VHH binders against Glutathione S-transferase TCHQD (TCHQD). Designs and how they scored, part 5

Target 1, 266 residues: Glutathione S-transferase TCHQD (TCHQD), of Arabidopsis thaliana (Mouse-ear cress) (o80662)
Amino acid sequence: MQLYHHPYSIDSQRVRLALEEKGIDYTSYHVNPITGKHMDPSFFRMNPNAKLPVFRNGSHIILDTIEIIEYLERIAEVSSGIEDATFNREVVEWMRKIREWESKLFTLAHIPDNRRLYVSKFLRMVVIARMAESPDLASAYHRKLREAYDTEDKLKDPGALRRSKDHLLRLLDEVETKLEGTTYLAGNEFSMADVMLIPVLARLSLLDLEEEYISSRKNLAEYWALVRRRPSYKKVIGRYFNGWRKYATLVKTWMFVRVRSLLRKY

## First folded at step 1 (VHH)

Design C7 (framework vhh_7nfr_2)
Fold by ESMFold2-Fast, scan of step 1:
Structure C7 (fold): chain B 266 residues (1-266), chain A 123 residues (1-123)
Amino acid sequence: as target 1 above (266 residues)
Amino acid sequence: QVQLQESGGGLVQPGGSLRLSCAASGFTFSRYAMSWVRQAPGEGREWVSSISGSGGRTYYADSVKGRFTIARDNVKNTLYLLMDSLKSDDTAVYYCAKEYYDSSGYRDLFDYWGQGTQVTVSS
């Protein structure tokens, strides 16, 4: 089994948390979307949406995060001698509800405009370069270029960010209410619903928004402290989010983009 | 200024009971999870028990499960540890600790500690 992922991708974190919780071994491959590696032709042919993660088992390629997690759940159950295992309905409902909140616009809106525009321009140049190198994929790359401009237009719409914030607030309020009576999202046992939520909370922490969104909710704050103790959290997220290492990694990535842009290397 | 002050320790015979208290001040007590951590002579720190800010969830180390009960009174800003069926292995200094929710490691999960209270289990 093979996983194409990145430590700062929310969906990559979800799949990796599921893999660690289930004790499933896999071959890891890092793909950094900030430097445009997800647009490389070899990766792009596997996943024409250029999204992370990509899960592969032999000839079977799975691109949807929830579908990957369901597949891993089934494999773990079969290997333990339990056949025909299915997700609890409440677990599936939480997974879908959490997935409905799109993190990209919210994340980009909390990055200073000058840095965001600089990275956006760099990524467009990468797409243009790849289009020239692989004419057989030109139409698909052109679609990605169009999507990049659409994202910039959404970032200019103040209503779009307000709607994204309102959606997140409603989601977290529902989580807070559920956690009044249970240890985890779908009951007193850890589940794949928690796997979906944990990276959202980690993203809020990464953006220094913990006080506004997490600490203001007593049960959610306690839940966040609890889930960070899990070995899976430490391996998948914790090692990349600790103080100095977090900022050092972001600075190195920005310097890489800056240097390559100055040298006109895409 | 955050202050945590433990009390209730002492000498007790094996099989006996003790109740530890921790008076907290300088922060909004009900917003933070609290823990008890102990240190036996010549040993490192061992986490014993934690309680959520609301008191709705409690956690115990396997060595104390079924014998110890953690509780809190958010009106009085006080944390408790009720210790039953004490064993000689429970002899340690017991510390009250405030959890730091931004930390990712055990040693980094606590931002403030009390001075400790000695519990000795012997004849």
Scores: ipSAE 0.000, ipTM 0.112, lowest interface PAE 20.4, mean pLDDT 79

Design C8 (framework vhh_6fv0_2)
Fold by ESMFold2-Fast, scan of step 1:
Structure C8 (fold): chain B 266 residues (1-266), chain A 123 residues (1-123)
Amino acid sequence: as target 1 above (266 residues)
Amino acid sequence: QVQLQESGGGLVQPGGSLRLSCAASGFTFSSYGMYWVRQAPEKGLEWVSTISYSGSNTYYKDSVKGRFTVSRDNAKNTLYLQMNSLKPEDAAQYYCATDRSWYGEHLYEFDYRGQGTQVTVSS
């Protein structure tokens, strides 16, 4: 089994948490979207929408995060000798609700404009270079270039960020209410619903928004402290977000982009 | 004020295809998740598909997965359900709906649903 992912991708973190919690082994391939590696022809042919993660088992390629997690659930059940599993409806509903919040616009809106625009320009140049190198993929690359400009337009819409924030606030309020009566999102046992939520909270922590979104909610704050103690969290997210490592990876990636852009190598 | 108008239903043979549409008005369509639900005669409502407010996330009932595709056009305030490889068990009145809240506690609890469009699968 192979996973193409990146430590800062929310959906990558979701799949990796599921893999760790279930004890499923896999071959790891890092694809850094900030440096444009997700636009490399070899990866792009496998996933033309250029999103992370990508899961492979032999010839079977799965691109949707929830479909990957469902597949892993079946593998874990088969390995443990369980022939049929009764799916918990509440787990499925939480996964759906949490996935519905789009993190991309919210994340980009919290990055300083000068750094965001610099990286955005670099990525557009990478796409243009790849179009020239792989004419057979030019149409798909052109679609990605158009999407990049559309994203910039959305970032200029004053209402777009407000709607994203309002959506997140409603989601977290519902989570806070559920956690008044349970240890985890779907009851007193850890589930894939928690796997979906944990990366959202980690993203808020990465953006230095814990006080506004997490600490202000008593039960959510206690939940966040609890889930951060899990071995899966420490391996998948904590090792990249703890202490100086949070800044070291970001600085190294930004310097790479800046040097390559300065040298006009894409 | 809120109105949902379904269309596109009809009679089709097993293995055939139909495309359902839902025209929405009276609310900010792009701000709400949308649902397709169906009801066979004298039976309860059954969830079929969900699409997020942006269209980025879609979910399906197991029995229709791979055969049905939900989509939306926020510029036209319209929701769609493309139904392929139709089976007799798919015969029902189909409704589009919006959740009572953006997250919904249950898939079958909806703020509004339209009058529906009938799908009949012959033989």
Scores: ipSAE 0.000, ipTM 0.094, lowest interface PAE 22.5, mean pLDDT 78

Design C9 (framework vhh_gocatamig_d2)
Fold by ESMFold2-Fast, scan of step 1:
Structure C9 (fold): chain B 266 residues (1-266), chain A 120 residues (1-120)
Amino acid sequence: as target 1 above (266 residues)
Amino acid sequence: EVQLVESGGGLVQPGGSLTLSCAASGFTFSRYALAWYRQAPGKKRELVAGISSGGRTVYMDSVKGRFTISRDNAKNSVYLQMNSLRAEDTAVYYCATYESSGYDWLYDYWGQGTLVTVSS
């Protein structure tokens, strides 16, 4: 089994948490989207939307996060012989609700414009270089360029950010209400619903928004403290986002982009 | 073979109550999650209530506080107690189950349904 992923990717974190919780071994391939590696032709041919993660088992390639998790649930059930493990309809409902909130616009809106625009410009140059190198993929790369400009337009639309914030607030209010009566999102046992939610909370923490979105909700705050102690969290997210480590990693990535831009290496 | 048979439907006046039953066979009942769905004429099928193998329940917002789902593993049965019935509750009610083991663990298995009519 092979996973193409990155520590910054919420969907990558979801799949990696599922893999860790289920004890499934896989070969890890880091693909850093900030440095443009997700636009490399070999990766792009596997996933023309250039999103992470990409899961492979032999010739079988799965690109959708929930489909990957469902596949892993099935493998874990069959391989472990645990036939009485129940996947609840409530779990599926939570997974869909959580997936419906898209983190990209919200995340980018909380990054300083000068740094975001610098990285955006670098990535556009990478796409242009790859189009020249692989003419057979030119139309797909051109679509990626148009998507980059569309994202900039959405970032200038105060209504788009407001709708994203409102969606997140409604989601977290539902979670807060549920956690009033349960330890985890779908009951007193950890489930794939928690796997979907944890990276959202980690993203809020990364953006220094814990006080506004998490600490203001008593049950969610207690839940966040609890799930951060899980070994899966420490391995998948905590390793990259705790204290000074998160700033060191972001600085290294930004310096890499700056150096390559100065050297005109795209 | 998984088989689900619903019963208990009928005509009831607004504000009345009904208890639906679903008898299951062909699988190890205690290991499966069960759910009640409903479908009104011309509308899509919707989840009404669900109960996990461990007894955890879920309800659609419009029935919370009015409906109660329960299970009896000794009788291989799941129940839906419906109180304070409204005209909008009129539908064919379906019992469904899914399994978490094997290659089709997300597929729903359905009964044939029982009609509930709420009318004066």
Scores: ipSAE 0.000, ipTM 0.098, lowest interface PAE 21.0, mean pLDDT 78

Design D1 (framework vhh_7yz9_2)
Fold by ESMFold2-Fast, scan of step 1:
Structure D1 (fold): chain B 266 residues (1-266), chain A 122 residues (1-122)
Amino acid sequence: as target 1 above (266 residues)
Amino acid sequence: QWQLVESGGGLVQAGGSLRLSCTASGFTFSSYAMGWYRQTAGNEREWVAFITSGGSTTYADSVKGRFTISRDNAKNTVYLQMNSLKPEDTAVYYCAAEYEYTVDSGYEYDYWGQGTPVTVSS
């Protein structure tokens, strides 16, 4: 089993948390989207939408995060020989609700414009270089270039960011209400619903937004403290995002992009 | 612009079978997960069966072993084969499309059909 992923990708974190919680071994491949590695032709041919993660088991390729998690549930259940690998209804409903919130625009809006624009330009140059090197993929790369400009347009639209913030606030309020009566999102046992939510909270922590979105909600704050103590969290997210490592990892990535851009290596 | 058209509902005797069909248009069917839901008067809509864009299936406990969900991407159609029907399966059945895409942004769009009634007599 192989997973193409990155520590900064929310959907990658979701799949990795599921793998760790279920004790499933896999071969890990890091694909850093900030440095444009997701645009490399070999990866791009495997997933022309250039999204992370990508899961492989033999010839079977799964691109959808919830579908990957469903597959892992079935594999874990079959291996145990005990129970049917059927999600309960509440778990599935939470997974769908949480996935509906779009993190990319929200995340980019909280990054300083100068740094964001510099990386955006670097990524556009990477796409252009790949189009020149692989003419057979030119149409698909052109689509990704167009999407990059569309994202810049949305970042200039105050209404788009407001709608994203409103959606997140409604989601977290609903989570807070559920946690009044339960330890985890779908009851008192950890589930794949929690796997979907944990990376959202980690992203808010990464952006220094804990006070505004998490600490202001008593039950969510207690939940966040609880889930951060799980071994799966430490391995998948904590090692990259806790304390000084949070800033060191981001700075290292930005420096890498800057050096490669100055050397014109795309 | 988009639509989901359901068919195949009707009246059937307990122990009988029905096959529901839902044909999609106006969006890229192969990129969507498809689900079947049902609703009885005075109750919330409950999910019955789900099939991902990749073909993986999941069922509610109440229908597992009796119902089978399948899809034909060439025909933009999802099916629900209902066997060994019981009076408690009586409901209006709804087809739903959810956008399933491996994204760093994560999102779903729910498109719903208008529903098709199924009545199972004792």
Scores: ipSAE 0.000, ipTM 0.100, lowest interface PAE 17.1, mean pLDDT 78

Design D2 (framework vhh_gocatamig_d2)
Fold by ESMFold2-Fast, scan of step 1:
Structure D2 (fold): chain B 266 residues (1-266), chain A 122 residues (1-122)
Amino acid sequence: as target 1 above (266 residues)
Amino acid sequence: EVQLVESGGGLVQPGGSLTLSCAASGFTFSSYALAWYRQAPGKKRELVAGITSGGSTVYMDSVKGRFTISRDNAKNSVYLQMNSLRAEDTAVYYCATDEVTYEYSGSYFDYWGQGTLVTVSS
């Protein structure tokens, strides 16, 4: 089994948390979307949406995060001979509800405009270069170029960001209510619903928004403290989000983009 | 600024040996995993060998038993000893680093050197 992922991708974190919680071994392939590696023709042919993660088992390729998790759940059940609560209706409903909140616009809105635009311009140049190198994929690359401009337009629309924030607030309020009566999102046992939520909370922490979105909700704050203690969290997210390592990782990525942009190597 | 400089490539006959070196600077070398990748003309880069900060190693199947990766933390260097070379080993060899590079193909904050060409031909 192979996973194409990036440590800062929310959906990648979801799949990796599921893999760690289930004890499933896999081969990792790191694909950094900020440096444009997700636009390389070989990866792009596997996933024309250029999204992470991509899961592969032999000739079988799965691109949807929830479908990957459901597949891993079946593998774990066959291996253990015991059916897991992840097929519980409430778990599936939470997974889909959490997935409905799109993190991209919210995340980009919290990055300084000058750095975001510099990276955006770099990525557009990468797409243009790949279009020239692989004419057979030109239409799909042109779609990615249009999506990049559409994202920039949405970032200029205060209504779009407000709607995203309101959606997140409603989601977290619903989570807060559920956690009033249970230890985890779908009951008193950890499930794939928690796997879907944990990276959202980690993203808020990465953006220095814990006080506003997590600490203001008593049950959610307690839940966040609890889930950060899990070994799976420490391996998948925690090791990349501590103080100096978080800074070092961001500096390395920024320097790579800056050097490549200055040299016009795409 | 992270820099990796490969050396040691050249022309060798089938069955010969070659040692590649990678000199690293700009990071705490002993804390990071290092790996050797290769790319043949018209093909993608593939992981050849990796070594963790603790010294554990991994090799692709076709080079296992022929290639040996090692590191010298005092010299900030990683080496690839290549024995019993075959025509199929002809490629540009690249050094890469990250705390998890030995487990991965691709680029999550992986720093690549300029590469060193190895040609196995009579």
Scores: ipSAE 0.000, ipTM 0.115, lowest interface PAE 17.1, mean pLDDT 78

Design D3 (framework vhh_7nfr_2)
Fold by ESMFold2-Fast, scan of step 1:
Structure D3 (fold): chain B 266 residues (1-266), chain A 124 residues (1-124)
Amino acid sequence: as target 1 above (266 residues)
Amino acid sequence: QVQLQESGGGLVQPGGSLRLSCAASGFTFSDYYMSWVRQAPGEGREWVSSISSSGSTIYYADSVKGRFTIARDNVKNTLYLLMDSLKSDDTAVYYCAKDTEVEYTYESGYFDYWGQGTQVTVSS
């Protein structure tokens, strides 16, 4: 099995947490979307939406995060303590509810405008360069270029960010209520519902928003402390989000983008 | 709870037309890119068309461009796919999909399949 992913991609973290929790071996391929590697023709042919993660098992390619997790659930012999169909249904409903909150606009809005626009321009230049190099993919690259401009337009709308924040607050309030009666999101056993939620909380921590969104909710705060102790969390997220490693990764990525942009090498 | 309810499928002859509808509930429909995705018997998923939140940006798969039209009504929370000049190769279950965003890619296009889909069969 192969997984094309990045340590800072929320959906990549979801799939990797599922793989670690189920003890499923896979070959890891790192694809950094900030440097434009997701636009390389070999990866782009496999996934014209240029999203992470991409999961492969032989000739079978799965691009949707929940479909990947459902596939892994089917091939695993044990399902994280899920014992009946009713409980499994609740897990899937939580997974879909959590996926409803889209992290991209929220994340981009917390990056300084000058840095975000610089990276955005660099990525558009990468797309343009790849269109010239691979004429057979030009139509698909052109669609990605238009989508990038649409995203910039959304970022100029304060109402779009406010709606994203309100959606997140509602989601976290529902989670807080559920955690009043259970250890994990879908009961007393760890499940794929927790796999979907953990990267959301990690993203809030990465953006230094833990106090506002997590610590203000008693049960969510205790849940966050509990799940951070899991070996899967430490391997998939924790190693990239602790103090100096977080800053080192961001600085390295920024320097790469700045140097290649300065050299006009896209 | 998010729900996407597809309708409008059926049996149609080659060259015929169908209009698919998708009624959305449980989320702010006007905030999301919406897509149509199809799955033919014994084949994988194929993306068909996407429309931006405002309706200003529209994309079509090369196989359907010029024959299909995607539209949305944000007041009624409904997505449409008008299918003209249908071919046997268009036979598939059609799913209404809400796009999912992934941080740092600056793109959308992953799909949530919330509904049961609607069967379109093109046969003489």
Scores: ipSAE 0.000, ipTM 0.122, lowest interface PAE 15.7, mean pLDDT 77

Design D4 (framework vhh_6fv0_2)
Fold by ESMFold2-Fast, scan of step 1:
Structure D4 (fold): chain B 266 residues (1-266), chain A 123 residues (1-123)
Amino acid sequence: as target 1 above (266 residues)
Amino acid sequence: QVQLQESGGGLVQPGGSLRLSCAASGFTFSSYAMYWVRQAPEKGLEWVSTISGSGGSTYYKDSVKGRFTVSRDNAKNTLYLQMNSLKPEDAAQYYCAREIEYEVDSSGWYDYRGQGTQVTVSS
């Protein structure tokens, strides 16, 4: 089993938390989207939408986060002698509801414009370089370039950011209400619903938004403290988001982009 | 107002050479990657070459690699395409184009192009 992922990708964190919680071994391949590695032709051919993660088991490739998690649930069930993969209805409903919130626009809106633009320009040059290397993929790479500019236009639209923020607030308010009566999102047992939510909270923490979105909600704040104690969290997210490790990872990534831009290597 | 003006096209024998030029005005030329694209009669627009804003990185369509060389003179706001060993399949209207700032046209990756310059290759 192989997983193409990155520590700062929300969907990558979701799949990795599921793998760790289920004790499933896999081969890890780091694909850093900030440095443009997700645009490399070998990766791009596996996933033409250039999103992370990509899960592979032999010739079987799964691109959708929830489908990957469902597949892992089935593997875990088969290993325990249970053949039919089934999720509790409430777990599935929470997973789909949480997935409906798109993190990209929200994340980019909280990064200073000058740093974001610098990375954006670098990534456009990477796309252009990859088009030259693989002309058979040129149409798909043109689409990625158009999507980059579409994202820039949405960042200039106050309504788009407001809608994203309002969607997140509604989601977190609903989570807060559920956590009044349960330890975890779908009951008193940890489930794949929690796997979907934890990376959202980690993203808010990474952006220094814990006070506004998490600490302001009593039950969510207690839940966040609880889930951060899980061994899976520490391995998948905590090691990259705590103390100097968070700073070191961001600095290394930015230095890579700056050096490659200065050397004109894409 | 952004303007791009191509020149240097013409009729050439197979194996011959032409140098295309593109004069740019109305924007900070050195801040944008530039493209050469071409369109043969009854065919779609085809990417040929890319050059970064500084001129430090160049990229080519496989079929022209080793024969075409893109360059730029940022002091003169001019883009060039040196075409050597021309083949009949290189015959087309050639356009220079500017890196897109936002989605504007159906190609999705450049926003401005010039009127073009015709290249004809005949035996």
Scores: ipSAE 0.000, ipTM 0.154, lowest interface PAE 17.1, mean pLDDT 78

Design D5 (framework vhh_7zox_3)
Fold by ESMFold2-Fast, scan of step 1:
Structure D5 (fold): chain B 266 residues (1-266), chain A 122 residues (1-122)
Amino acid sequence: as target 1 above (266 residues)
Amino acid sequence: DVQLVESGGGLVQPGGSLRLSCVASGFTFSDYAMGWVRQAPGKGLEWVSDISSGGDTGYADSVKGRFAISRDNAKNTLYLQMNRLKPEDTAVYYCAKSEYTIEWEGDYFDYAGQGTQVTVSS
């Protein structure tokens, strides 16, 4: 099994947490979306939506995060002699509910405008260069270019960020209520619902928003402290978010983008 | 598992030349951009050069005009030709796949090899 991912991608973290919790071995390939590597023609042909992660098992390629996790759950259950492998309904409902909140706009809104716009311009130039190099993919690259402009338009709309924040607040309030009676999202046992939520909380921590969104909710705060102690969290997220590593990795990526842009290498 | 094996380092006098090689395995080499990064004694990691899957190259200002990066996709090998070497080029040189994550408890990128030492000294 192969996983094409990035340590800072929320959906990548979800799949990696699932793999680690299930004890499934895989070959890890890093693809940094900030540098535009997910737009390279060879990778783009496998993944025309240019989203991470991409999961592969032999000839079987799965691009949707929840579908990947469901596939991993079925593999784990079949290996245990279970013929009809299914998720608990509450687990599936939480997974879909959490997936409905899109982190991209929220994350970008917390990055200084000058840096964000520079990266956005760089990524658009990467797409344009790939269109020139691979005319057979021009239509798909053109769609990605239009999506990039749409994202910039949404970032200029103060209502869009407010709606994203309101959606997140409603989600976290539901989580807080559920955690009043249970240790984890779908009961007292860790599940794939927790796998979906943990990267959201890690993103809030990365953006220095723990006090506003996590610490203000008693049960969520206790839950966050609990899940950070899991070995899977330490391997998938903790090793990249501890201490100065998170800032150094982001600075390094920023320097790469600036140097490549200055050299007009797209 | 991704493996990168660097070679070609050594002791050289200022003004000399060295050619570094990196043999890659565990991934489809031709599909990925590759690069060289270095770490001088007591300093952080510095990007040196990279080359895209299509052969487009980039260089740090400190090495531009002196170093040349190239690749041989048939042999899964990355090269760095280093000319007009200076004492400031003294470092451990690491081959890196373009999307490697930095290992902060180590001194190289995730999936990088053990590196090859280059010492420029009279």
Scores: ipSAE 0.000, ipTM 0.142, lowest interface PAE 13.4, mean pLDDT 78

Design D6 (framework vhh_h_nbbcii10_fgla)
Fold by ESMFold2-Fast, scan of step 1:
Structure D6 (fold): chain B 266 residues (1-266), chain A 127 residues (1-127)
Amino acid sequence: as target 1 above (266 residues)
Amino acid sequence: QVQLVESGGGLVQPGGSLRLSCAASGYTYSSYSTYALGWFRQAPGQGLEAVAAISGSGGSTYYADSVKGRFTISRDNSKNTLYLQMNSLRAEDTAVYYCAAEVTYEYWGDSEDYDYWGQGTLVTVSS
C-alpha cells in the first residue's frame, strides 16, 4: 500500500489518521503542493485533478478520502475478524457532513495576499513548464491553469468567504450539540467521524483561530484537548504544528519557493 | 530520518579547485523521489545566494552569473550524492556552502519533512 500525501493537506491528514488508528503499514510519498510537485507528470497521470491524497494498493487506485477510509475499514475488519462497533450510519453521515465544508478558500483567505499571490504565480509557471515538457498532457494542464485563475477570482468575492464561514459555524454548532452527550463525535468510542473532524480543528489551530471557533464552545474545547493526546494525532499532525515548529516549517517552504522562482526552476 | 551532509570544504588558493559533496541519508535518489537539488552560499555579513541547481531528472541545470563557466553541478544517484565542482576559485567565492533538496519519499509514513537543507561547509579562498 502506498499513500501520496502532504502533512499540510487536510484530506491527507484524515487518511493518515485512519491508517495510524488502525495500525496499517504503508509506503509514504510526500508531494508538496506549494512547490508544485503535485503537477509533476508522473503524479499527474495518477490523478489529473492534482489533489492529495492518492491511495494505491497494487493496481487499485483510490482518490476519494471517504472511499479510502471505507476501504481501510474493510481491510482492518477482515484482518482482525472483529466487527467495528463504531462504524455505523451515524459515522458515515458525520463523515459526509464534515467533508461538505471545503477548507481551501477559507485557508487561502487567511494567508497574506502578497505571499499567496507570489505562490499562485509560481504554481502557474510550474503548470506552463509541465505543458511544454509533456505535450500529451497539455489539455489537462490547461484545465489546471484555468482553475488557478478561477480560484484567485473567487478569493476576491467577499460573499464566498462569508458563506464558507457560515457553513463552518453551523457545522461546529452541530458538533458542539452532539458532544453534550458523547465523548466522541459518533458516541463514546473513537470513530472515523473523529478522523474527519480532527484535521479541521487542527487547521483552525494552525490559523490561530482557536479562540474564535473552538474555545468559545465548551464541549468542543474539551474534545479538542482530548483528541490532541492521541498517539495518531501526535504522529500525523502534532509533529508539524506544535509550538514554534509550524512557523519554522512554513518559513523554509516559502524561502525555497522564492529561491526556485529565482533559479527559474518550474 | 532524512539528512543532507556537506563535505569537501576547506582552504584553497585563488585559481584553485574544490569539489563539494552533499550526501543524502534516509532516502534514495531517483527522478520520482527528487524534484530539485541545489547549492546555496552565504558570505560573511551577506545574505543567502543561489549558486547552482539541477533538476530531479538531471536534464536541466542553472548557474548564477557569478559562477557560470567555473562551477559544475552534478549528481550520482547510485551514491545518493550531489556534487559541486568549483574551478578557477576567487576570493569572492569565500562563503559557507549549503546543499538543499526537494524530495518525495518511498518509505513508511513517518516522513518528517519534504524540503531539506544541510548544515553547511566552509570554503575559504585565500593566499
Scores: ipSAE 0.000, ipTM 0.129, lowest interface PAE 18.1, mean pLDDT 76

